# Designs tried in a protein design chat: miniprotein binders against q9h3h3. Part 280

Target 1, 235 residues: q9h3h3
Amino acid sequence: EDGFTAEHLAAEAMAADMDPWLVFDARTTPATELDAWLAKYPPSQVTRYGDPGSPNSEPVGWIAVYGQGYSPNSGDVQGLQAAWEALQTSGRPITPGTLRQLAITHHVLSGKWLMHLAPGFKLDHAWAGIARAVVEGQLQVAKVSPRAKEGGRQVICVYTDDFTDRLGVLEADSAIRAAGIKCLLTYKPDVYTYLGIYRANRWHLCPTLYESRFQLGGSARGSRVLDRANNVELT
Below, E stands for the ipSAE of ESMFold2; O stands for the ipSAE of OpenDDE; V2 stands for 0.75 times the mean of E and O plus 0.25 times the DockQ between their complexes.

## First folded at step 21 (miniprotein)

Design GV4 (at its last fold request DockQ between E and O 0.85; V2 from the best seeds 0.87)
Fold by OpenDDE base, look of step 21:
Structure GV4 (fold): chain B 235 residues (1-235), chain A 103 residues (1-103)
Amino acid sequence: as target 1 above (235 residues)
Amino acid sequence: DPEELKDLLEKLLELIVRAAERALRAIKEGNPDEAKWLIIKARIIAYILIELLDDEEIKRRIERALELLKEALRAIEEGDPKKAEEILREVIEEVRRLIEEEK
């Protein structure tokens, strides 16, 4: 990512979080209605600000699908931020291990696989596959960004409950690959987002813990997952 | 690109104002949980700004806004919504002044 792309994307994500979401909740809506909902709100056609002729007349921040087992729990984010500020004031060294411990202490353990795709049929097809996997219970929750006015790539986020559970993170990767997605995936814990830590930071912390690359005919998982912190392949 | 950075900084400042204004509305509507989340988001934006800013004066003002937002959270937790509203208004005014000074 060149220049301030990561910070721009963060700003857009923060703005989107404050606008209304289009949500399919499998806890309250029959799974049989998913196909009609996907047809009504394809991500490539839903516009960020509700442009004329789009499926939405009002601004939409995210399109999301909640699985049967989804429970919104972000942990103690306020306590996390307070501890982070106190740590900075202390002048103690800050490492990835420090952030991991803060996340555990404050129960802020969620993370997400991220993929960026151009608008179009391929994006809508990928989203449909992910949405089905969520409704079928292979994944817990996912969201996709709507189409921007200027175009550009849209992002799909697939969440896991615990970034410290390596097996759970790998299982989510496998489910994404089983849905037919072949692009590059990056995994980011939410603790980095809640502390405003992106690619450029004074502590030289990398918010990406894992990368997944698609592999033909190789592992049963259909991907190679790299631990970025240790530079070790996990699959 | 200095122009690109300037545009990003302005966008982030505007987002703090938007989040604080929405938090203020949420308090008035009797939704303190929504207000807390919006304030937390404003604090995240402030963290991002602090990492991007080279101007020490602007940075100090953002750090002050960050502290005020923390005080607003405490006021909500203490059951003093009026104090929280007052603090949020101060944040909005301070950040708006900053936006106007940088235009």
Scores: ipSAE 0.871, ipTM 0.942, lowest interface PAE 0.5, mean pLDDT 93
Fold by ESMFold2, fold request of step 22:
Structure GV4 (fold): chain B 235 residues (1-235), chain A 103 residues (1-103)
Amino acid sequence: as target 1 above (235 residues)
Amino acid sequence: DPEELKDLLEKLLELIVRAAERALRAIKEGNPDEAKWLIIKARIIAYILIELLDDEEIKRRIERALELLKEALRAIEEGDPKKAEEILREVIEEVRRLIEEEK
């Protein structure tokens, strides 16, 4: 039997969303300051609650980098939630197509590539590569969890602005791989997050839309991207 | 693991209270956009909770809280922060009662 791993991680993320964030904002901060900031706040050493030996003295929910082109727009999330509740009482079937249409109608189109890494050099190196890609304009916005407990995995989220734009999602995957990242990536549209749809849901919806695996023996990009809903390889 | 589920449910209930309390503070401080996002967060947490619950009475109480949170959002949009505060206090009271009953 499985546990409620996805729901437990969701609860931790919801709590983290409400605590202070450490942000490098390229829209207001010169790119030349990035390397010093990364050296000061490696995600393997920034602690969730501000442990005495860590770089932060206060709780941190997320460490984030905003690119120069980042324009925050979550869309009509309030309307999305209201329409979702109305749909549930309508008696109509709830399907992945229904979720996609709700997202389009309410302009809640963002999504994210996710990767999970243990604390240490590989995590810090991966984050630094992602952060540089954001500041250089290959990616638009990313965040990484701080160290919550010894030995626990941390997550890097790399956002895209439109999960229905398959080419844009693939371009983000390519930029992540160009930063030297070879681990498994999964892609989740934010519509599922805003509607609280995780693994334990009565509709048996799969919130993971794509997965990306690094392919050996190919180009420097080297990705195999699978559409999980249709079992179709996109690369 | 039944004990892990019970801990998760309690954590989610406490997070609803935390989000609602911070939304109430944001309204009092004149930050309606922040309050709206915190109310949206509380609703997300409630959606997660409902899918984990099998007790129909508890589900009904969380669904009531969702309706109240929706009304609080409307009150903020209509420029009626006092109404939103009253609604948020009711949500906080109801969810706190639920937490104590489940101990």
Scores: ipSAE 0.879, ipTM 0.945, lowest interface PAE 0.4, mean pLDDT 90
ESMFold2, look of step 21: ipSAE 0.862; ipTM 0.938
ESMFold2 (binder alone), look of step 21: mean pLDDT 85; pTM 0.849
ESMFold2, fold request of step 22: ipSAE 0.876, 0.872; ipTM 0.942, 0.942
ESMFold2 (binder alone), fold request of step 22: mean pLDDT 86, 86, 86; pTM 0.855, 0.854, 0.855
OpenDDE base, fold request of step 22: ipSAE 0.865, 0.866, 0.863; ipTM 0.938, 0.939, 0.937

Design GV5 (at its last look DockQ between E and O 0.88; V2 from the best seeds 0.87)
Fold by ESMFold2, look of step 21:
Structure GV5 (fold): chain B 235 residues (1-235), chain A 102 residues (1-102)
Amino acid sequence: as target 1 above (235 residues)
Amino acid sequence: DPEEVEKLLEKLLKLIERMIRRALEAIERGDKDEVKWLLIKARIILYILEELTTDPELRKKVEEVLEKLRKAIKALEEGNLEEVKKILEEILEEIKELIKEL
């Protein structure tokens, strides 16, 4: 719970963005090749910097799977950042509604479900299930961090294209659960990431929009999804 | 504690330096999209740094770099890669000085 954990993770993620990625791209690669690719590059064995004995000899920032329908569109992030800077000099109050309107205006609508797992079989199994869901069309795109030297949890990010489309976000949660994943999921719109807004911010904004908890005997095939802003269960 | 925050500030500044150097390389290859995304990320890191620091001189310098990034983004949108390169070289020198002052 160090006061700087989110900032350190953000820095590491942005550094990883600059290194090569291992990508299975269903738009150009037959689905029948997926299982061999997953066996060759399990995320618990792919090392961040290319350690001896790992499947990769070069640094890897991310391992990713792109679905057949994946059409990348980050929106007008430059305009978003410019408007954000201007808004702060205006003296107007900053609220969650402000962030939502900025995101809509600039079409920066993507967001992601996040899960954190220790290296090992559970991580590799979860990633394989997510990757299959992407190739089969239940999800659009996902990435997972490689194994770091210092040991620690790795992250799987499952993207959705519009955080304001609540049904689409819930459908992604359902697809993740159908892959057998039972851990806590949190959903974060990318608008917060592009504006450098993390949990400890001066406006007391909450970048986590939804939490999803697996629950036997609960609603919606074992998911309970909580809207953090309104304290309302959606499932 | 103060030592941990100083280490994070240095880490962030060095990451900006890496991004600016990569953007200059991308300019030489004509990769306008890579330049754009590196500058977007540099702005994110500057936002984080501005929130973390209690040093008003560092905060002021961060705002000056953000202004230069706004100009570089505008030049990039206009296709003026020579102007983008000039501005990024100025930013690089300022970032190197900030790291040295730590």
Scores: ipSAE 0.845, ipTM 0.930, lowest interface PAE 0.5, mean pLDDT 90
Fold by OpenDDE base, look of step 21:
Structure GV5 (fold): chain B 235 residues (1-235), chain A 102 residues (1-102)
Amino acid sequence: as target 1 above (235 residues)
Amino acid sequence: DPEEVEKLLEKLLKLIERMIRRALEAIERGDKDEVKWLLIKARIILYILEELTTDPELRKKVEEVLEKLRKAIKALEEGNLEEVKKILEEILEEIKELIKEL
């Protein structure tokens, strides 16, 4: 990603959070309705601003699926931000360990697997596989960005409750691979998002903790997961 | 590319302006939870602006807006919605001025 692409994508994501979402909630909607909902709102056809001929007439920020076990808990994000600003003012060294400790202290532990896909059948098929895995209870929550006017890649986000639970992060990767997704995945804790930390930052912090690459004929997980901080393969 | 940075700065400032306007509307509706989340998101944008800004004058203005935002968050925690409203109106004017200077 050249230049300030990560910051542009962050601005777009934050703008999208302000617009209405298309949500399938498995806590209130029967699983038998999922296929009809997926057919009505394919991510490659849902437009960000409700263009003529799209399934949506109004702006859509995200398309999301909530599992039966989904409970929104963001922790103390305001306390996290205040502690982060106090830390910067103190002049103390800032490390990945410092951010991990801040996240634990303020209970801001959520993270997500990210994948970027071109609009079309492959995106819609990948989304359908993830949505089924969420409704079946293999994943807790996922969202996908709608189609932009200029085109470009759409992002799918698959969340986990705790980025410090390595097993839970790896189980989510396995569920994504079992859904037939073969692209590169990156895992980013939400603490880095809440603190405005992207690829280019003055502390040289890497906001991506893990990378997953698809592997043919390999481990039962169907992927190789790299810990970026330690440069160690976990699988 | 300086032009690319300027476009991103404008995009971020306009996004903050929209968030502050929406927070003012949420105050009038009595939706404290929406106000809280909008202030969290505005704070994230200000952190991004601090990392992108190389101009010392613009950086100082971003820091001043962050300090006002801290005061607004404290007032919100104290339940003083009138003070929150006042501070957000001041922030909104400062953001509008920053957009005009780009």
Scores: ipSAE 0.888, ipTM 0.950, lowest interface PAE 0.4, mean pLDDT 93
ESMFold2 (binder alone), look of step 21: mean pLDDT 87; pTM 0.868

Design GV6 (at its last fold request DockQ between E and O 0.84; V2 from the best seeds 0.86)
Fold by OpenDDE base, look of step 21:
Structure GV6 (fold): chain B 235 residues (1-235), chain A 102 residues (1-102)
Amino acid sequence: as target 1 above (235 residues)
Amino acid sequence: DPEEVEKLLEKLLKLIERMIRRALEAIERGDKDEVKWLLIKARIIIYILEELTTDPELRKKVEEVLEKLRKAIKALEEGNLEEVKKILEEILEEIKELIKEL
């Protein structure tokens, strides 16, 4: 990603959070309605601003699916931000361990697997596979960005409750691979998002903890997961 | 590219402006939870602006906005919605001035 692409994408994501979402909630909607909902709102055709001929007439920020076990808990994000600002003022060294401890202290433990896909059949098929895995209880929650006017890649986010639970992070990767997704995945804790930490930062912090690469004929998980902080393969 | 940075700065400032306006509307509706989340998101944008800003004068103005956001959050926690409203109106004017200076 050249230049300030990560910061541009962050600004777009934050702008999208302010617009209405298209949501399938498995807690209130029968699983039998999922296929009709996916057919009505394919991510490659849903437009960010409700363009003529799109399935949506109004702006859509995200398309999301909530599983039966989904409970939104963001922890103490305000306390996290206050502690982060106080830490910067103190002049103490800031490390990945420091951010992990802040996240634990303030209970801001959510993270997400990210994948970027071009608009089209492959994106819609990948989204359908993830949406089914969420409704079936293999995943808790996922969202996908709608199609932009200029085109470009759309992002799918698959959340986990705890980025410090390595097993839970790896189980989510396995479920994504079982849904037939073969692209590169990156895992980012939400604590880095709430603190405005992206690829280029003055502390040289890497906001991506894990990378998953698809593997043919390999482990039962169908992927190789790299711990970026330690440069160690976990699978 | 200086032009690319300027475009991103403008985009971020306009996004904060929109968030502050929406927070003022949420105060009038009595939706404290929406106000809280908008202030959290505004802080994230300020953190990004601090990393992108190399000009000392602009950086100082961004830090002043962050300090006002801290005061607004404290007032919100205390249940003083009138003080929150006042501070957000001040922030809104400062952001508008920053956008005009770009």
Scores: ipSAE 0.887, ipTM 0.950, lowest interface PAE 0.4, mean pLDDT 93
Fold by ESMFold2, fold request of step 22:
Structure GV6 (fold): chain B 235 residues (1-235), chain A 102 residues (1-102)
Amino acid sequence: as target 1 above (235 residues)
Amino acid sequence: DPEEVEKLLEKLLKLIERMIRRALEAIERGDKDEVKWLLIKARIIIYILEELTTDPELRKKVEEVLEKLRKAIKALEEGNLEEVKKILEEILEEIKELIKEL
């Protein structure tokens, strides 16, 4: 219980953003090359800093797959941050609704499904399934953290382009489950990341918008999804 | 735990220092998009630092860095890379001093 786990993870993620990424870009690379690329760079073996014996000799921040339809548009993040600072000094209430409106106003709409897995075959298998779903067009973009040290959990992030599009977010959940993923998934809009808002924040905001739990015999998609903002089951 | 907080503060300040150095390198290459994203991330770290610090003097200095970041971002939006560079060098020196005072 260190009390600052989220802040440490955020710092490490932002440092990783600055290092080189290993990218399979379906927009410029034939799909037939994917299996060889996955075999060369399993996330359980790609090391954060290029350890001897690793497939990579240089630091790697992230391993990523871009789908054919991937069209990056982060929106007006600088304007979002400025408006956020102004909101805090205005005395107006800070609520999930005001965060949602801020994100909409500045077109910062992306978000991500997250899963955490220990290094090993299960992680590599899950990543391979996600990567194939991206190249096949069921998902648009995903990334996975490299191995920072033996034993630590790694994260797979599967992005969607609009957290306000509930149907699109649920379709991504369904595609993840179709790839055989059975672990807990949590969905976080990027607006919370850009504003530095984590679980333990002074506004009591919940950065997790949805939770998805695998369930046999549940919805047609095989998962039970809870809307954390409204405490309503969606499936 | 004050010691744990101080270690996290140092980690975050060193990360800002790295981001500012990379932004200065990006200015030399004319890569305005990289500068923009590094400053966005630096701003996030400042938000985290403001929440963590219990020392009013440190909080004041962190807020001064944020004001300088705002000015750098405005200069970047207007394409004034020389002004961005000047402000970032000032931020870098202040961050280095904050790390030493820790």
Scores: ipSAE 0.855, ipTM 0.937, lowest interface PAE 0.5, mean pLDDT 90
ESMFold2, look of step 21: ipSAE 0.852; ipTM 0.935
ESMFold2 (binder alone), look of step 21: mean pLDDT 86; pTM 0.851
ESMFold2, fold request of step 22: ipSAE 0.853, 0.835; ipTM 0.937, 0.929
ESMFold2 (binder alone), fold request of step 22: mean pLDDT 86, 86, 86; pTM 0.856, 0.854, 0.856
OpenDDE base, fold request of step 22: ipSAE 0.877, 0.875, 0.873; ipTM 0.947, 0.946, 0.945

Design GV7 (at its last look DockQ between E and O 0.88; V2 from the best seeds 0.87)
Fold by ESMFold2, look of step 21:
Parts: structure tokens; C-alpha cells; sequence
Structure GV7 (fold): chain B 235 residues (1-235), chain A 102 residues (1-102)
């Protein structure tokens, strides 16, 4: 019952998509330049609209790092959207299974691990660890929101290329934990984003597919991962 | 609260307006990929609006906007940028009017 929080966040994210991004692209930039770039643009200091004292004088929508092997592949999003509309008029049930099949059919398979952190050292340290993991090849691509004027929580998104590849999603979780990140992670397939499906949807779909909680001792992967669709622990 | 819903609807419609304006600029530059992604995103916002709108008059107009957007997307797939431009210019005016009717 969070009112319209998810819809407001979605609008803010789509507006941010349209503004300039600050990008470190390992495909064209030597890895030795990463630490200087991270020091210049800490996400807790880069402001959404270029506030006084910011490293940026212009609006910034996102701060991103692209890995050496990053090969963008959004799939057939236009076809996905058309098929979604047809599904709704077909009389067929709309379930997590039919959403999964739509995503597979149209090759819209990417998804992301999400973490939410307050601005400050913890956020900047987490981002630096993620960015290094991307440049070193343990992760493929990540982005972080800039600081809002009100100083609310910021989000780090770590992308994977196939949400149906459970091993790949779990490997990304492990790489995030190896970077020293201990907060709650949630995983959302991009198909839900492209179809505008958020938590308070009429079909009662759960856009969060996995949840990861860090374990202090034990597990070789360093986390406990729950499959939210089947209520099954994967680790 | 109805006032909170109207503020969110206005925010979403203004974002579509911004996307359409930018798509028209992209057409002038011949950037078909930018037009495509702007229309994909506008479509997402219309899906969100369909979940939020309860006023039948506003809902009817949202559905009309979505239908025109589908036609623009089809014209883009066919490579007919002049038709895309025509449809988007009409959509821009319809969005402006819809914002006023909130």
C-alpha cells in the first residue's frame, strides 16, 4: 500500500534516461583511468541538475560503467509490447509463466540486481566496488542514480543478460558480494519495466523475481537467495 | 487522494509531451533509432496511465493517444518518417489538450 511510490520512481527514472549520462566505457577507455574517474564523480556528489559545488555543471541522468564485454541487446521490445497488448485481449490468463514466455519469445531477457543506499561514504564505496568489478569483467554493466536535491536514497542497478539463466544471475550476486556489498538486493527482469508493471498491478504479478540477503558466515557465495516466484531458497 | 492522482497524471503526460517533442527533433536529424526508443518509452507511460486513470472521459482520450502512437510506430517500421512526423504533431496537440483537461 505504498500509494504511488513505484509510479513516481518510474517517471523519475524515465526522465533521467533522457538527460545526459556520465559513462566510463571500458571498451574504449583504459582500465587505469577508472580510479581517477571514480574520484571525480562520486555518486553522492554528482547532482541530478548540476547544483552549486557539484562536479557536474549540467544535468546528469545516470552514472554508468560499461565492461569490456558489454554488448547491448535489448531484444524485440516493440514486438514484446505489441504481443502484450494482444495477450490482454486474447482471454488467456496473465501469469508469471505467460510473462516469462513473452520475454523469451521476444528475446527481452535482461534484468538487474537493485540496491538502495543513502548518499555518503557507503554508497560511494559500494559504487566503486561495483564499477571495478565491471571493468575487471566479473560484471557486465552497472549504473547509479545521481544525488537528488532532497538527498533521498539512490539506486545502483547491476545488469545481467538473461534472467532465465539462474546460474548467471547467481554469479552476478556473488560478484556483488565479493565487492563487499552486504545490503539487501532485489532482482527485477526488464520485461516488467518495458510493460509498465509495478508492484500494485491488477494481475498481482510480483516484479521482484529474486531477493538476496548477505550471510556473515557460511555460504561460499556469501548470500542467501530466495526465488520469490516459487518461494524457494536457491542457496 | 484525487489531487495526488491528478498531479501524477500531469507529471506522466508532461513526460510524454517531452518525449514527443524530442522525437520530432530526432526525425529532423533522421535518427530513426532515437525515434524508436522514445516511442517505446512513451508507450510504457501510457500503460502506466491506463492503470491509474478512472475518469471515463480521460480514459477514452488516453486510449485514443495510444492508438495513434501504435500508428506512428507502424509508420516508423515502414520507414515512412513523413507519416510519423504528421502523427506525432497531432499527438503533441492532443497531449497538450489532455493536460489542460485534468
Amino acid sequence: as target 1 above (235 residues)
Amino acid sequence: DPEEVEKLLEKLLKLIERMIRRALEAIERGDKDEVKWLLIKARIILYILEELVTDPEIRKKVEEVLEKLRKAIKALEEGNLEEVKKILEELLEEIKELIKEL
Scores: ipSAE 0.847, ipTM 0.934, lowest interface PAE 0.5, mean pLDDT 90
Fold by OpenDDE base, look of step 21:
Structure GV7 (fold): chain B 235 residues (1-235), chain A 102 residues (1-102)
Amino acid sequence: as target 1 above (235 residues)
Amino acid sequence: DPEEVEKLLEKLLKLIERMIRRALEAIERGDKDEVKWLLIKARIILYILEELVTDPEIRKKVEEVLEKLRKAIKALEEGNLEEVKKILEELLEEIKELIKEL
């Protein structure tokens, strides 16, 4: 990603959070309706601003699926931000361990697997596989960005409750691979997002903790997961 | 590319402006939770701006905006919605001025 692409994508994501979402909630909607909902709102055809001929007439920020066990808990994000600013003012060294401790202290533990896909059949098929895995209880919550006017890649986000639970992070990777997804995955804790930490930052912090690469004929998980901080393979 | 940075700065400032406007509307509706989340998101944008801005004058103004935002968050925690409203109105004018100086 050349230049300030990560910051541009962050601005677009934050703008999208302000617009209405298309949501399938498995807590209130029968699982039997999922296929009809996926057919009505394929991510490659849903447009960000409700263009003529799209399934949506109004702006859509995200398309999301909530599992039966989904409970939104973001922790104390305001307390996290205040502690982060106080830490910067103190002049104390800032490390990945410092951010992990801040996240634990303020209960801001959510993270997500990210994948970027071109608009089209492959994206819609990948989204359908993830949506089924969420409704079946293999995953808790996922969202996908709608199609932009200029085209470009769409992002799918698959959330986990705790980025410090390595087993839970790896189980989510396995569920994504079982849904037939073969692209590169990156895992980012939400604490880095809430603190405005992207690829280019003055502390040289890497906001991506894990990478998953698809593997043919390998481990039962169908992927190799790399811990970026330690440069160690976990699988 | 300086032009690319300028476009990104303008995009981020316009996004903060929109968030502040929406927070003012949420105050009038009595939706404290929406106000809270909009202030959290505005704070994230300010952190991004602090990493991108190299001009000392613009940087100082971004720091001043962040300090006023901290005061608004404190007032919200105290339940003083009138003070939140006042600070957000001041911030809205400061952000509009910053956009004109780009």
Scores: ipSAE 0.887, ipTM 0.950, lowest interface PAE 0.4, mean pLDDT 93
ESMFold2 (binder alone), look of step 21: mean pLDDT 87; pTM 0.857

Design GV8 (at its last look DockQ between E and O 0.87; V2 from the best seeds 0.86)
Fold by ESMFold2, look of step 21:
Structure GV8 (fold): chain B 235 residues (1-235), chain A 102 residues (1-102)
Amino acid sequence: as target 1 above (235 residues)
Amino acid sequence: DPEEVEKLLEKLLELIERMIRRALEAIERGDKDEVKWLLIKARIILYILEEMVTDPELRKKVEEVLEKLRKAIKALEEGNLEEVKKILEEILEEIKELIKEL
C-alpha cells in the first residue's frame, strides 16, 4: 500500500484546493484580530466537511494565513508543463538537475517546508506559532489541513518563494524552529507537484530536497539540515 | 494491491471530472484565468494516471484525454472559449465512461 501513499495524499490535497479556504489575510486584516481568529478555527477542530460540533458548517479545504508582504507569483506553470512533455520525448536524461533547470527557466521557484502532526493541542499550538510568524513577517504564507473524519495526521505547509535560494529556505526553517517546533520537517519544491512527480516515479527522482531535524542543546538555528538531492549536510 | 490501485484510479478520475465541470462553469462567466488553472491541475492528475496505469487500453484512453486537454489549452490561449467548451464537454463524457469501466 505504501507504493501510492504520496499519490493518495496528493489527490486529497488537490481535492481540498477546490473547496473553500479559511484565510487570515494580513494584507487586509489588522494583526490584532489574529488571536481571535486562531481561537475560532483551531485546525484540530475545523473539519473537512463541516461535521456536527465543528466551528465550520461548510466544507473547508485549507486554513491559511497570508503575510503582509505576500505577493503570489506561480511562474510559467503552463510553459513548464509543455517543456516537461517535450523533454520526455527528446531522449535526454531526466535528472534532479534537469528538473531544477526547468524550474529556473520557467520561474516556478516556490517550495514549502512540511510537517505532519496528530490532531490536538500540539498541532493547534504549532499552527498558532506559524501563523504569528507569518503575520509578524518572518514567514510569507502558510496553510494547514483541516481534521479528516477518519482522523490521522494533518499537515502544515510553510512556503518559500525560491527553493534555489538556500539561505532563504534555511531562514524559514529557523523561523519555524523559533516557534517551538521540534518535529521532522521536509522541503519540497513546487515544480515536482506541478509535474505530478511523487515518491513512486519511474525516474527515481526524490521530491524532498531538504530534511530538517531539530538539534537538542541550543544550536544557533536548532536544526541539522540535509540536502537530499546532493546528500550534503548544510548545517 | 490491485484493489487499492483501482480505488485511487477512480478517485483521480472523479477529481478530473470535478475540475472539468468547474472549468465549464468558469467559461460561462468568462473567467479565463480560472479555466487555465483548472486545466493545469487536470493535467497534473493525468500525469499521475500515466505513471500508475499498467493496462494498455486504459493507458491509451488516458493519453487520448491528455491530447484533447492539450488542444483545449491551445484554444484557450487563442481566446476561443466556444472551442474550449466543446472539447471539455467531450473530455467530461470520456471521463464519465472511464469511471464506469472501472
Scores: ipSAE 0.828, ipTM 0.924, lowest interface PAE 0.6, mean pLDDT 90
Fold by OpenDDE base, look of step 21:
Structure GV8 (fold): chain B 235 residues (1-235), chain A 102 residues (1-102)
Amino acid sequence: as target 1 above (235 residues)
Amino acid sequence: DPEEVEKLLEKLLELIERMIRRALEAIERGDKDEVKWLLIKARIILYILEEMVTDPELRKKVEEVLEKLRKAIKALEEGNLEEVKKILEEILEEIKELIKEL
């Protein structure tokens, strides 16, 4: 990704967070209605600004699915930001370990697997597989970006509760692979997002902790997961 | 590309302006939770701007806005909504001036 592409994507994501979401909530809606909802709002056809002929007439920021066990808990994000600014002012060294400790201290532990897909049948099929896995309780929560006017790739985000729980992160990768998704996945803790840390930063911090590559005929997980910080394969 | 950077700076400043306006509306509705989350998001954008901005004058203005935002967050925690409103109005004017200087 050349130049400020990550910052552009961040700005788009933050703008999308301000617009209405299309949500399927498995806590309040029967699982039997999921297929009709997926058919009504395919991500490749839902438009960011409600273009004529789209399933939505109004702007849509995200399409999301909430599992039965989903409980929104972001932790103390304000305390995290205050501690981060105090740390910068102190002139103390900042490392990935420092960010991990800040995240633990303030209970900001959520993270997400990210995948980028071109609009079309493959995207809609991937989203349908993830949405089913969420409703079936294999995943807790996921969201997908709507189609932009200029086209481009759409992003699917699959969340986990704790980026420090390596087993939970790997289980989510396995569930995504079981849904038939074969593209590259990257895992990013939300602490890096809340602190404005992207690929290009003055501390040389990598916001991506893990990469998952699909593997044919390999381990029962169907992927190879790389720890980027240590350059070690976990699977 | 300098033009691409300028466009992104403008987009980020406009996004902060929208967040601050919505936070002012949320104060009038008494929705403290919406105010809190909008200030968190505005703070993220300011962190991005601090990493992107190389001009010393513009960087100083971004730091001044961030300091005012810290004061607004503190006032919100103290339950002083009138002070929050006042500071957010000041931030809004500063952001509008920054957009005009681009």
Scores: ipSAE 0.886, ipTM 0.950, lowest interface PAE 0.4, mean pLDDT 93
ESMFold2 (binder alone), look of step 21: mean pLDDT 87; pTM 0.862

